# Designs tried in a protein design chat: VH-VL binders against Uncharacterized protein AF_2093. Part 1

No score or structure here was measured in a lab: all are predicted.

Target 1, 226 residues: Uncharacterized protein AF_2093, of Archaeoglobus fulgidus (o28187)
Amino acid sequence: MDVEIVEELSKMLAGRKAVTEEEIRRKAIRCALKIMGARLVGIDAELIEDVTCSLIDCPITLKSLHFSEKVKIGDVLFYHPHVIKPEKEDFEQAYFEYKQSKKFLDAFDIMREVTDRFFEGYEAEGRYMRKYTKDGRNYYAFFSTIDDTFEDVDIHLRMVDEVDGDYVVIVPTENELNPFLKFFKQYSEDAKRAGLKIWVVNPDEKTIDPFIGYPKDFRLLKGFKN
Unless a header shows other numbers, all headers, positions and changes below count from the first letter of the chain; antibody chains aren't numbered by Kabat.
ipSAE, averaged over its two directions, is called F for ESMFold2-Fast, E for ESMFold2 and O for OpenDDE. V2 adds 0.75 times the mean of E and O to 0.25 times the DockQ between the complexes of E and O.
[cut] stands for letters that were removed.
The coordinates of atoms that the task and the answers printed are left out; those that the model quotes come from them. Centres of patches stay.

## First folded at step 1 (VH-VL)

Design b1 (framework fv_bexmarilimab)
Fold by ESMFold2-Fast, scan of step 1:
Structure b1 (fold): chain C 226 residues (1-226), chain A 124 residues (1-124), chain B 108 residues (1-108)
Amino acid sequence: as target 1 above (226 residues)
Amino acid sequence: QVTLKESGPTLVKPTQTLTLTCSFSGFSLSTSGVGIGWIRQPPGKALEWLAHIYWDDDKRYNPALKSRLTISKDTSKNQVVLTMTNMDPVDTATYYCAHRPYYDSSGYSWFDPWGQGTLVTVSS
Amino acid sequence: EIVLTQSPGTLSLSPGERATLSCTASQSVSSSYLHWYQQKPGKAPKLLIYAASSLQSGVPSRFSGSGSGTDYTLTISSLQPEDFATYYCQQYGSSPYTFGQGTKLEIK
């Protein structure tokens, strides 16, 4: 499985001359969902570390087959292939991806904390795909961004049918409303029809609110700020 | 392996022009992002950057010495040439050429490896 | 012109001791543009640390760099006989690209 995820991630990064660890990690999580689906629960933390270390020089293995050279610009560490010298435009693209990835990774711990609080009393398992269980009912929560959810909408729609229970995508707030409006215009009807839930965490205020879909359990509804 | 070696006269008289050649191997100066720099060190003193040249023939000079310096390259011969006019005894120094592996407008760049250096003495 | 001031000018230590070398810039320099070189008598400088904290390939792990803004430090955790040399900091953030005056590490 590690091999299939590395192959998928390598396709996603084809032609890229510069990347960051943050971008690799964010994209590895998305590729792992695509390949593993619900099987990601309980193995995702180790799997994502292994996949990341396969593509960039990391402290654990000290080896990388793809982005083996590194250079630090400002406070950001970039990785690139040994035989390829990145140009200005390659670093600009890598920095753009870095900012998106760092925002997600910085928000991740608080999103998990807020979501764990929302499911107080449930047994929780997993990291990036997190399973909440109580009285024989399961909620599967996948952590992402609204922009990545837009790109991965077909995967998330499949997950609704694949999981043994309810499926929800947890995303952080954005500086602008446009990414949410873009999703709403293009996919809100498809998402509602399929039963896809998307809930928004505000990392600053530590709140969770529904963007698409509500839980049927009235006890869970009390967790939303309304 | 990347290697560089400086060559040129070891003794120059005041007012004469110094011409130094840096010969290198293990890389091409046609490769995007690559450059060669010249640095000097007077006996017992600090390092002083003089000039560098990039793969695209872009040139930079130390403003303090710009009027006296010319840098050029011959990519077919794997050589970079530095010319310094109107030599003075204070220009006595060991002159180094060094590989600059990247150009980045955001500002990462370093010198590695360096040539062995060539001592140039300016006296009558 | 950015002036780099290294301190101390000379450090007398014994093998096994920790060395701490300072480099202070006259104005703020991005850490990406701050590098450290080692020079032994009669030899060319050798790159040790680039971008303030990144260890060059082949350089022993006892060398480390840190700092930001105007204050940068090179640390050698346990001095070996071959470490007694002159160390230079360099900034590449603005032209002219300048070096510090050097810190000479001497056997006590």
Scores: ipSAE 0.000, ipTM 0.388, lowest interface PAE 18.2, mean pLDDT 84

Design b10 (framework fv_bexmarilimab)
Fold by ESMFold2-Fast, scan of step 1:
Structure b10 (fold): chain C 226 residues (1-226), chain A 123 residues (1-123), chain B 108 residues (1-108)
Amino acid sequence: as target 1 above (226 residues)
Amino acid sequence: QVTLKESGPTLVKPTQTLTLTCSFSGFSLSTYGVGVGWIRQPPGKALEWLALIYWNDDKRYNPALKSRLTISKDTSKNQVVLTMTNMDPVDTATYYCARIHYGGEFLRYFDYWGQGTLVTVSS
Amino acid sequence: EIVLTQSPGTLSLSPGERATLSCRASQSVSSNYLAWYQQKPGKAPKLLIYGASSLQSGVPSRFSGSGSGTDYTLTISSLQPEDFATYYCQQYYSYPLTFGQGTKLEIK
């Protein structure tokens, strides 16, 4: 339901005085996974738009707004609560989140395209939580970033057991290796024990490579660039 | 006072990209709550909403055609541009641009319309 | 999406008569976010009513709208010759914006 997701997202954004549509959309996707799990397959595109439009001055759903006022600084549109003056620090935080969110959203279509080609011959369903089916076997792929996967690790570990098949998180490459090294040092042992898979898409080269976890299906192993 | 006018090619070949420009006067897309949308009507058929863009550069697309549509604006020139890829004979229609009233309660009805431009898709 | 069904498809009446046009939504249209348009052959649509019952500036008072939820009506109290046209309802409550298939008002 979008009400529960809006509430969860509102808690995540508590105290924030400035946000962008891109940040809200990225975080809505994460909150939807937390609340809905695998039930996202087939409904996530519309659900995420509805949730996003519940928080900003967005003319899609016409529901109650949390960030009803707006100001454009440079090329970026910021949203803020009614009659609240964001400070410089609020805009700096919002711009940082904007850059991270826009990078993910810009890479999303390429990540989906690369992942669809990796699962050639599978039936595909869903958007942000995408289900690949072949010969009664299911792979659930959730699209995120390595930094968000770090924050949401408990949710992803739980998803491995909840789905009726294999679960993998698909993330794009980063400019630095540090976010991947941070994840590896903190959670690689937990991820391996739980069977969590994290695969990395390079949007520029259109390649996919395993960071954590390999598929047990021999045919899929040959899809990786090595 | 308020006027809108569509411009662009009247004949498009299958698989080509259609680009339409809406030029308007009597209002500005810098005004809070104002927007411009595109609607089409195949000969003898009903109206179908395609896309819209608001003063704040917020954009919305009909999901049935979203992958084919791009809408943009040039506020200083009072123009809104719609691009539609991979044209097919079934896309033959009169294309309208219209002003949307987006005031207070997020009203999304079209209060002033352009005259429309017939776009025929054929070889 | 919200599907709007208009009835009748064609309505044949004489000048001076009362016209009643119906628009039924596949699900409730909250806040009465429903508009009515008039379209004459070869011309662009013209806004008549918004918010289900609010008359657009410059539209004659013989036009009125009513209804809520899933059932809406456009009424023309005494038809004039210029009123014979096709009428469309449009909901703007939910994305995507949708129009009905139209009701053609014809001279009997």
Scores: ipSAE 0.000, ipTM 0.397, lowest interface PAE 20.0, mean pLDDT 85

Design b11 (from b7 with heavy chain D101E Y102D E103W I104Y V105S Y106S G107S T109Y Y110H F111L; framework fv_bexmarilimab)
Fold by ESMFold2-Fast, scan of step 1:
Structure b11 (fold): chain C 226 residues (1-226), chain A 124 residues (1-124), chain B 108 residues (1-108)
Amino acid sequence: as target 1 above (226 residues)
Amino acid sequence: QVTLKESGPTLVKPTQTLTLTCSFSGFSLSTYGVGVGWIRQPPGKALEWLALIYWNDDKRYNPALKSRLTISKDTSKNQVVLTMTNMDPVDTATYYCAHSEDWYSSSGYHLDYWGQGTLVTVSS
Amino acid sequence: EIVLTQSPGTLSLSPGERATLSCRASQSVSSNYLAWYQQKPGKAPKLLIYGASSLQSGVPSRFSGSGSGTDYTLTISSLQPEDFATYYCQQYYSYPLTFGQGTKLEIK
């Protein structure tokens, strides 16, 4: 499985000459969901570390997409393959991806805290994908961003049918409405028809609100502030 | 075309705080690898580096000036502000702001374009 | 902190002559992160050379830089009247960034 996830991640990073650990980890989580689906629950933290370590801090002589060379620019640590010399544009792309990844990671702890509180302290399994049980019903939550959810929509639609219960993607608020409007315009009908739920956490206000899909159970609905 | 211009008071009394603004055009301080530095030069003396702020809001200060320096940026206004506390007559100098860029370790952060400078005199 | 010492303090030459200016660092400047600046009275410094030997765009080819480690040199192959100015070396390898004390190039 590790091999399959590494292969999928390698396809996602094809042509990339510079990356950060934060980008690798964020993208590894998404690839792991694609390959493993609901089986990711309970093993995700260990698996993501193993996959990440397979792509960075490897010996210089490794033969394919391994980012073994390190360079630190303005306190951001970049990785690149030993046999490839990156250009300025490669580092610009890596920095853009770094900012996206840091935004997700900065919001992550609060998203987990708010979601755990919303389900009233039910034990969550896993780090990036958590299983909650409320009133005898299972809820599977995957933590992401709206932009990544847009790119991964087919994976999330599949998850709705794969899990034993309800499936929800938890995303943080954005500075602009445009990413949410883009998703709504392109995929809202498909998401609603499939039963995909996307809920938005405001890390500053510590609130959770539905963007797509209200829970069918009215008792859970009462937990929303807006 | 990269241009920078310093603005602020030309006369400061001892113990007062100096605030200088660098206004620039032709680049953005949100662009990867870009930084803006402050350098001063007392009349007839050598150049002395004061502080540097990078695109990621990372900051570097000359330790010889202790905690007297604060550097900040307003990316939307294309401005960098330097504050220096407890001014003394020995701080009389022309103050410059300058553009810097490093996209990879091979180029480094050299100061390629400078403002015209603003003379700040400290006297009672 | 890396201390840069420039020599000579003053260099008196005639137009058409070759100028050689030295900059010595108290510690090795890794990656050759050394720059040279020209400053005319009442004006801001102008970057001439970066990375010890790379010529800044728009700077005449008569200017060249060389050296590594602790010893660096700026050379002007055939002095023009506009080249008489003060020259500073600067290292940007380690913080704090430091400048030399300057070499004044004056007409003989």
Scores: ipSAE 0.006, ipTM 0.488, lowest interface PAE 9.6, mean pLDDT 84

Design b12 (framework fv_bexmarilimab)
Fold by ESMFold2-Fast, scan of step 1:
Structure b12 (fold): chain C 226 residues (1-226), chain A 125 residues (1-125), chain B 108 residues (1-108)
Amino acid sequence: as target 1 above (226 residues)
Amino acid sequence: QVTLKESGPTLVKPTQTLTLTCSFSGFSLSTYGVGVGWIRQPPGKALEWLALIYWNDDKRYNPALKSRLTISKDTSKNQVVLTMTNMDPVDTATYYCAHRTVEYFESGSYVFDYWGQGTLVTVSS
Amino acid sequence: EIVLTQSPGTLSLSPGERATLSCRASQSVSSNYLAWYQQKPGKAPKLLIYGASSLQSGVPSRFSGSGSGTDYTLTISSLQPEDFATYYCQQYYSYPLTFGQGTKLEIK
């Protein structure tokens, strides 16, 4: 499955001359959702790690896209193709993507911890898409950011119908409300009609709150700070 | 851990050529964006930048002293060498070598972040 | 070349007081490529501030930098005994790289 994910990721990174491991990992997770759908529950951290390493650290291979050369600028390690020397603008773009990716990755473990606590009493399995099961009911939780959810909205809308149960996207708080307002203005009606749920985790306060959609299980309502 | 140390003669006669070596560890001068510079400080006076050499063998010299200065590197030995011709008593100073990172984005660390201990060079007859 | 003028040349203060050190450039330092170094007698300079206001890792939070264009300031909010040293500003916007003449901070 890694070949299909690598191919999709390669399309997403087309034309890029510099990347970071953090950007590749964040985008690999999104591509894995697109390729595997609900089967993402069956893949572990090792598959995403393998996909990430394939693009930046593989020995000589016949892969069409790889960023095998390393350059450390300040405290950030960048990767670029062997035949291409990136310019200032390429590194600036890569650093912007690095910051977004690091924000997500730093919040990931806390979001999973908070979401596991929210689904206390449910059996949990999976990492990047996590399946919570209790009394024959399933919730599928995918971890992302509000900006990435905006970009991937068509995929998330389809996931509502593909999963055997309820589907929710878990995102962390942002410094500004603008990314949430942007999503709300453009997609809130479509999300509500489709039954897409988006819940917000505050990593600092370790709280979870609904942005779009409430759980069907009334017991879970008690877990919100509302 | 990044460390640098200057070595060379501590006493030079007028008109002679000074050769100083900077030996370092904890980084490589083959690493993209890395450079090593030389800075001097006469007793009781300000710091004065002399020369810089970068990973790609690109060199920069203080224009006031350029005709007298040569900087070179031996990446395999982790050494940078500064040569200054026609020494004069006014060139008496503590000479430092320092690590420099050249960055291409907003972190702004094009600065001398790690310095050697310095070596005092006295020019007298 | 960009000439940096520091003032005062010597500043005599007691521990616990606030120190304000000035650095003025003969031309605008674009991108705020200005650094501050601390030098104690017999030792090499130590980087404190880069980019006019960014604190180097490991440097105490009592040190802060501000300014833009031609006027820059280093502030030490509450002097500690180990802060009595000579301070130099440096621009790295254009070659040749230049330093100020230094401000000596001495105990009263």
Scores: ipSAE 0.000, ipTM 0.397, lowest interface PAE 18.6, mean pLDDT 84

Design b13 (from b7 with heavy chain H99R D101Q E103L I104G V105Y Y106S G107E T109Y Y110W Y113P; framework fv_bexmarilimab)
Fold by ESMFold2-Fast, scan of step 1:
Structure b13 (fold): chain C 226 residues (1-226), chain A 124 residues (1-124), chain B 108 residues (1-108)
Amino acid sequence: as target 1 above (226 residues)
Amino acid sequence: QVTLKESGPTLVKPTQTLTLTCSFSGFSLSTYGVGVGWIRQPPGKALEWLALIYWNDDKRYNPALKSRLTISKDTSKNQVVLTMTNMDPVDTATYYCARSQYLGYSEGYWFDPWGQGTLVTVSS
Amino acid sequence: EIVLTQSPGTLSLSPGERATLSCRASQSVSSNYLAWYQQKPGKAPKLLIYGASSLQSGVPSRFSGSGSGTDYTLTISSLQPEDFATYYCQQYYSYPLTFGQGTKLEIK
């Protein structure tokens, strides 16, 4: 499986001369969902680490296959292929991707904490695809951003039917409403029709609120902030 | 065991298009980091790299010949096809396909193993 | 493009002697991005060395590679009859991938 995810990720990074570990990790999580779906539960932490390590100068394996050279510019560590010297434009693109990826990764632990509290009393398993189970009922929660959910909408619509239970995408708040308005305008009808749920975590306030879709279980409804 | 074998016409007339097929076994072009390249050798002359295709469908061409070359793969059939347009007598050579190991966006790799080669003669 | 110049063009030696084959690059290449191939008449090339100095599995230990930057060497410590062939260097540091013109090793 590592091989199929690395292949998919390599297509996503085609032509890129500079990357960060943060970008690789964020994109690897998305590729892993596309390839493995619900099978990610329980294996995603190790899998994403292995995939990330295969592309950069890896401290765990002491090997890399793609981006084996590193250069630190300011506070950011960039990786690039041994034989290719990146140009200014390559680093600018890598920095843009870094900022988006760091925002997601920084929010991830808080989103997981808030979501775990929302599912108090459920048994939780998995990391980036997290399964909450209680009395034979399953909720599958995948952590992403609203912009990445926009790009991956077809995958998420598929997941609603694939999982044995309910499926929800958990995303953090954004500085502006525009990314949410863009999703709403383009995909809200498709999402509602398919039963896709998207819930928004505010990492600062530590709240969770529905953007698209409500749980059928009335007890979970009481977990949303008024 | 990994093997590659070239097939195609052995005689081509000037201005015609050459199409060569590389058929291989013992590996898949869906495997991460794997590619197949084409190299030619005119009689008594040095080796010249022509093109490479990788598992991710990324393609590289020799700039001197790029306008004349197209490389494609059929992963399900374990085949790579090279097309070269506007053949000239100077293109007479033994054409080889070979497996390549690709390391990300590094410039390329060594070739191992090689097919047996197919001699293509361009004459009227 | 990186031009590789091999010298000598022809090297005439006897079995048991040491062969030293040179490959010079028109611009610096990484010491890890040069390969050596052996080609016998009518046969496909065979990989001997990759990464300038790494011996390919199954290749006899009498073959060794060295060098860095623009100057690389293939050494055969004690020539065997089967070693008389044409040898090519190849860089894979920069596109287009390029080969040297070859050194023919022939029996004296």
Scores: ipSAE 0.000, ipTM 0.409, lowest interface PAE 19.3, mean pLDDT 86

Design b3 (framework fv_bexmarilimab)
Fold by ESMFold2-Fast, scan of step 1:
Structure b3 (fold): chain C 226 residues (1-226), chain A 122 residues (1-122), chain B 108 residues (1-108)
Amino acid sequence: as target 1 above (226 residues)
Amino acid sequence: QVTLKESGPTLVKPTQTLTLTCSFSGFSLSTSGVGIGWIRQPPGKALEWLAHIYWDDDKRYNPALKSRLTISKDTSKNQVVLTMTNMDPVDTATYYCARIEYSYGWLPFDYWGQGTLVTVSS
Amino acid sequence: EIVLTQSPGTLSLSPGERATLSCRASQSVSSSYLAWYQQKPGKAPKLLIYAASSLQSGVPSRFSGSGSGTDYTLTISSLQPEDFATYYCQQYGSSPYTFGQGTKLEIK
């Protein structure tokens, strides 16, 4: 539910003195997957807006945590609790999270477009957890980043078994390949054994390619760059 | 244009150490996801992977030969060096260096040097 | 280590014919980490296919790869004179990386 997701997000943001709307939205999506799993399909767009609004437009119901005050530094709007003054380090952390979140959110529409094109001929539903259906076969696609997928690996491994069909995590390219190699070194064997797929979208080139795992429908292979 | 070239001695005596250098152009080992590997092929036999090194100085060795192998890089010179100790006549082979690249999935060896034949004999 | 066994050892065919080369792994290999190389006498190997079925840039479309688990196949749909060479499969999903012993494709 909303309440459970808001509570989970509040725990994730515990002790934080400055946040951005972009960080809250990105993390709300991750918390929604953790709490709702496959049930997220078809309700995620409104749910994520409601959860985000609970922390910046309307106060979270927890007595000690709300981001009701705002300050603009440069071109970035930061939110903070009214009883807490953020220090330089708090804004530095918030800006770091902002950059990660903005990259994901800026890429999101292109990733969805490229993924929809890849599943040409499938019926699509959902937003952040998107379901593609054809001839009784289902693919569930969750949009994330490789760094978030690293942090959420246990959730994604669970999703492979929970969904009625195949599960794939769609992530954008990064400026450096270090985050992908970190995932590969630590979790590639676990992902392969579980059947977890991770595909990479280049938002600039509008291409999609497998990092881990190939689709069971071989006709889809023509949608990959190579 | 990507090019790689192996250099080093063509004749080595038993018990000596072999040192091979891979010199490359058209890319940098400062680029994330890029690595250089070494593969050998005895005359008329199959390919055998020896070692590779990545841009972040992460090193992998064939366990069968690990005690004899050292791989290092000099990013500023565009060079990767392999040393192999205690050479034996059975180590006679053509030695190749090759590029490893992450391109939305591991590319195991996408560009290869011409190879250098190393003969081990007394 | 994973042992890759290629068959046949030698395949004799004429230009225009279809070639089918097999690679069998001693244990399951993810298709994401299986490659095929072409090697001509005195030359370095050339990457043809990676991730079992992905064609390397610049490789003609007559080359294709397929397979999963322990059984993989390289197919050349209509042989050209330049295709007569030795072909090697390689797995790169587990250390050590291992290669098959090769299939020599020779002209009849």
Scores: ipSAE 0.000, ipTM 0.402, lowest interface PAE 21.0, mean pLDDT 85

Design b4 (framework fv_bexmarilimab)
Fold by ESMFold2-Fast, scan of step 1:
Structure b4 (fold): chain C 226 residues (1-226), chain A 124 residues (1-124), chain B 108 residues (1-108)
Amino acid sequence: as target 1 above (226 residues)
Amino acid sequence: QVTLKESGPTLVKPTQTLTLTCSFSGFSLSTSGVGIGWIRQPPGKALEWLAHIYWDDDKRYNPALKSRLTISKDTSKNQVVLTMTNMDPVDTATYYCAHTRWDSYGYLPYFDYWGQGTLVTVSS
Amino acid sequence: EIVLTQSPGTLSLSPGERATLSCRASQSVSSSYLAWYQQKPGKAPKLLIYAASSLQSGVPSRFSGSGSGTDYTLTISSLQPEDFATYYCQQYGSSPYTFGQGTKLEIK
C-alpha cells in the first residue's frame, strides 16, 4: 500500500530538512519496489504520484514528517517541513540529491525507449517496473541507477526469485567507472550466483549493453550494439 | 568431433570479389545456439573478426567492413559462405571459420573450434 | 569498441620458467567475457581459456587465467617446449568482438 511506502520513504528521508520533488519521486520508486515487488507493474505511475503528493502537500502530523513548505532558489523548487528552517548545508545536500534524481528522471524516457526497442515484438506494460511478455515468457525490467542498485542489492537479488519470469535492472551510464567497479567488487559474485542481470543504457548513443548477465533467450543478444 | 574447413580461391585480383566457403561436420547449424564466425589474420599481424551467422539466420558484421561483407548459410549442405567485395592488397590474409556455442546464460561468441585457415593473396 | 592491449609484446623465457601475460581493456569487460588463444606458426588459433578463468577441455592444467574489470592475466606455471607460441586475448562482452595484438613467447 501507499501508507507502507510513505512510511518506508519517511524512514529513508529521516532527519532531512530540505528535499526536491525529483528526489522524493526517485526514492519513492525504490521504496515501492521494496514493498510491492512485481505487483508494482501496471500501478506504479499512479502510486508514485500519490506517494509523492503525500509527502509534499499534506499537513504535518504527530506521526509524519511532511515537506509542506516550499522555497524556490534559482530554477529549483525545494520543500521543507513546517517549523523547520533549513540551513545552507541542508540545501547543499538537497541540491546534490536533486542533481542525481534529475539525471535519472531525464534519462528515464530514453532508457525506456531503448529497452522497448530491445524487446521489440514483446507486449509491454508498466512504467518504472516494466513487464515485457512474448509467447508466454516474461521479462521484468526495473529502471534505476548503479548507485541505487548498490544500495538496494538485497531487494534486487530477491526479485530474481520472486518474479514470474526473468528480472533485469536497467541503469544509465555514469561519468566515471567507479560506481560500476564498486558494485562489481562487492556484489558481482552474489549477482552471478542469483542470476541478477544489470544492463547499461547510454542515453547519448541510445544503446544498451550487459554489465552483468545475458538474457536466457539468446535471440535478444542481437539487441546489444556496443 | 567438430571439424571445419575453409575453401575458395587462393589468389584474387584487386577490385574482385572474394567468395569463401566453410564446410563443417560434427554439428548442425539448425541446432539452437550454434553459430559460425569468420576471422582473418594478415601475415604477421593480429586476428580480426569479420562476420558471424547464427542458427536462426541472424547475421553480424564488423562495422569497419560491413559494406563489403555478406554471410549466408546452407544448413542442408553444412556450409557457411562469406563474400567480400572490392578486394585490395591489404586484404591479403589467412581466413578462418570457427564454431561458436550457447549456454544457459546466453550466446557465447568465443571460438572453440577453428578451421585450418586458407591463405588468400590479393595481387595483380 | 573495446581495445585490448597485450604486454609484453615479446617475452623470452626458458623451459621450466613461469610465464605471465597481461591483457588490458580500454573499458571494463563484463565478468567472464574474456578468452585466451594459443597460435603456433602456420596453424589455427587454439582456445585455452574462456570466461576469464575457465580452462577449455583438453588444455593442460599449467595454463590458468585470472582478472577482472580492465586487467586480465594468462599464467603458464612451468613452460614446456610446446608452449612457445603467440598468445591472443579476445573480449566477447560487446560487439565488435576484438582481439589483442598478441604476445609472442619465445625461447631464450
Scores: ipSAE 0.000, ipTM 0.423, lowest interface PAE 14.9, mean pLDDT 85

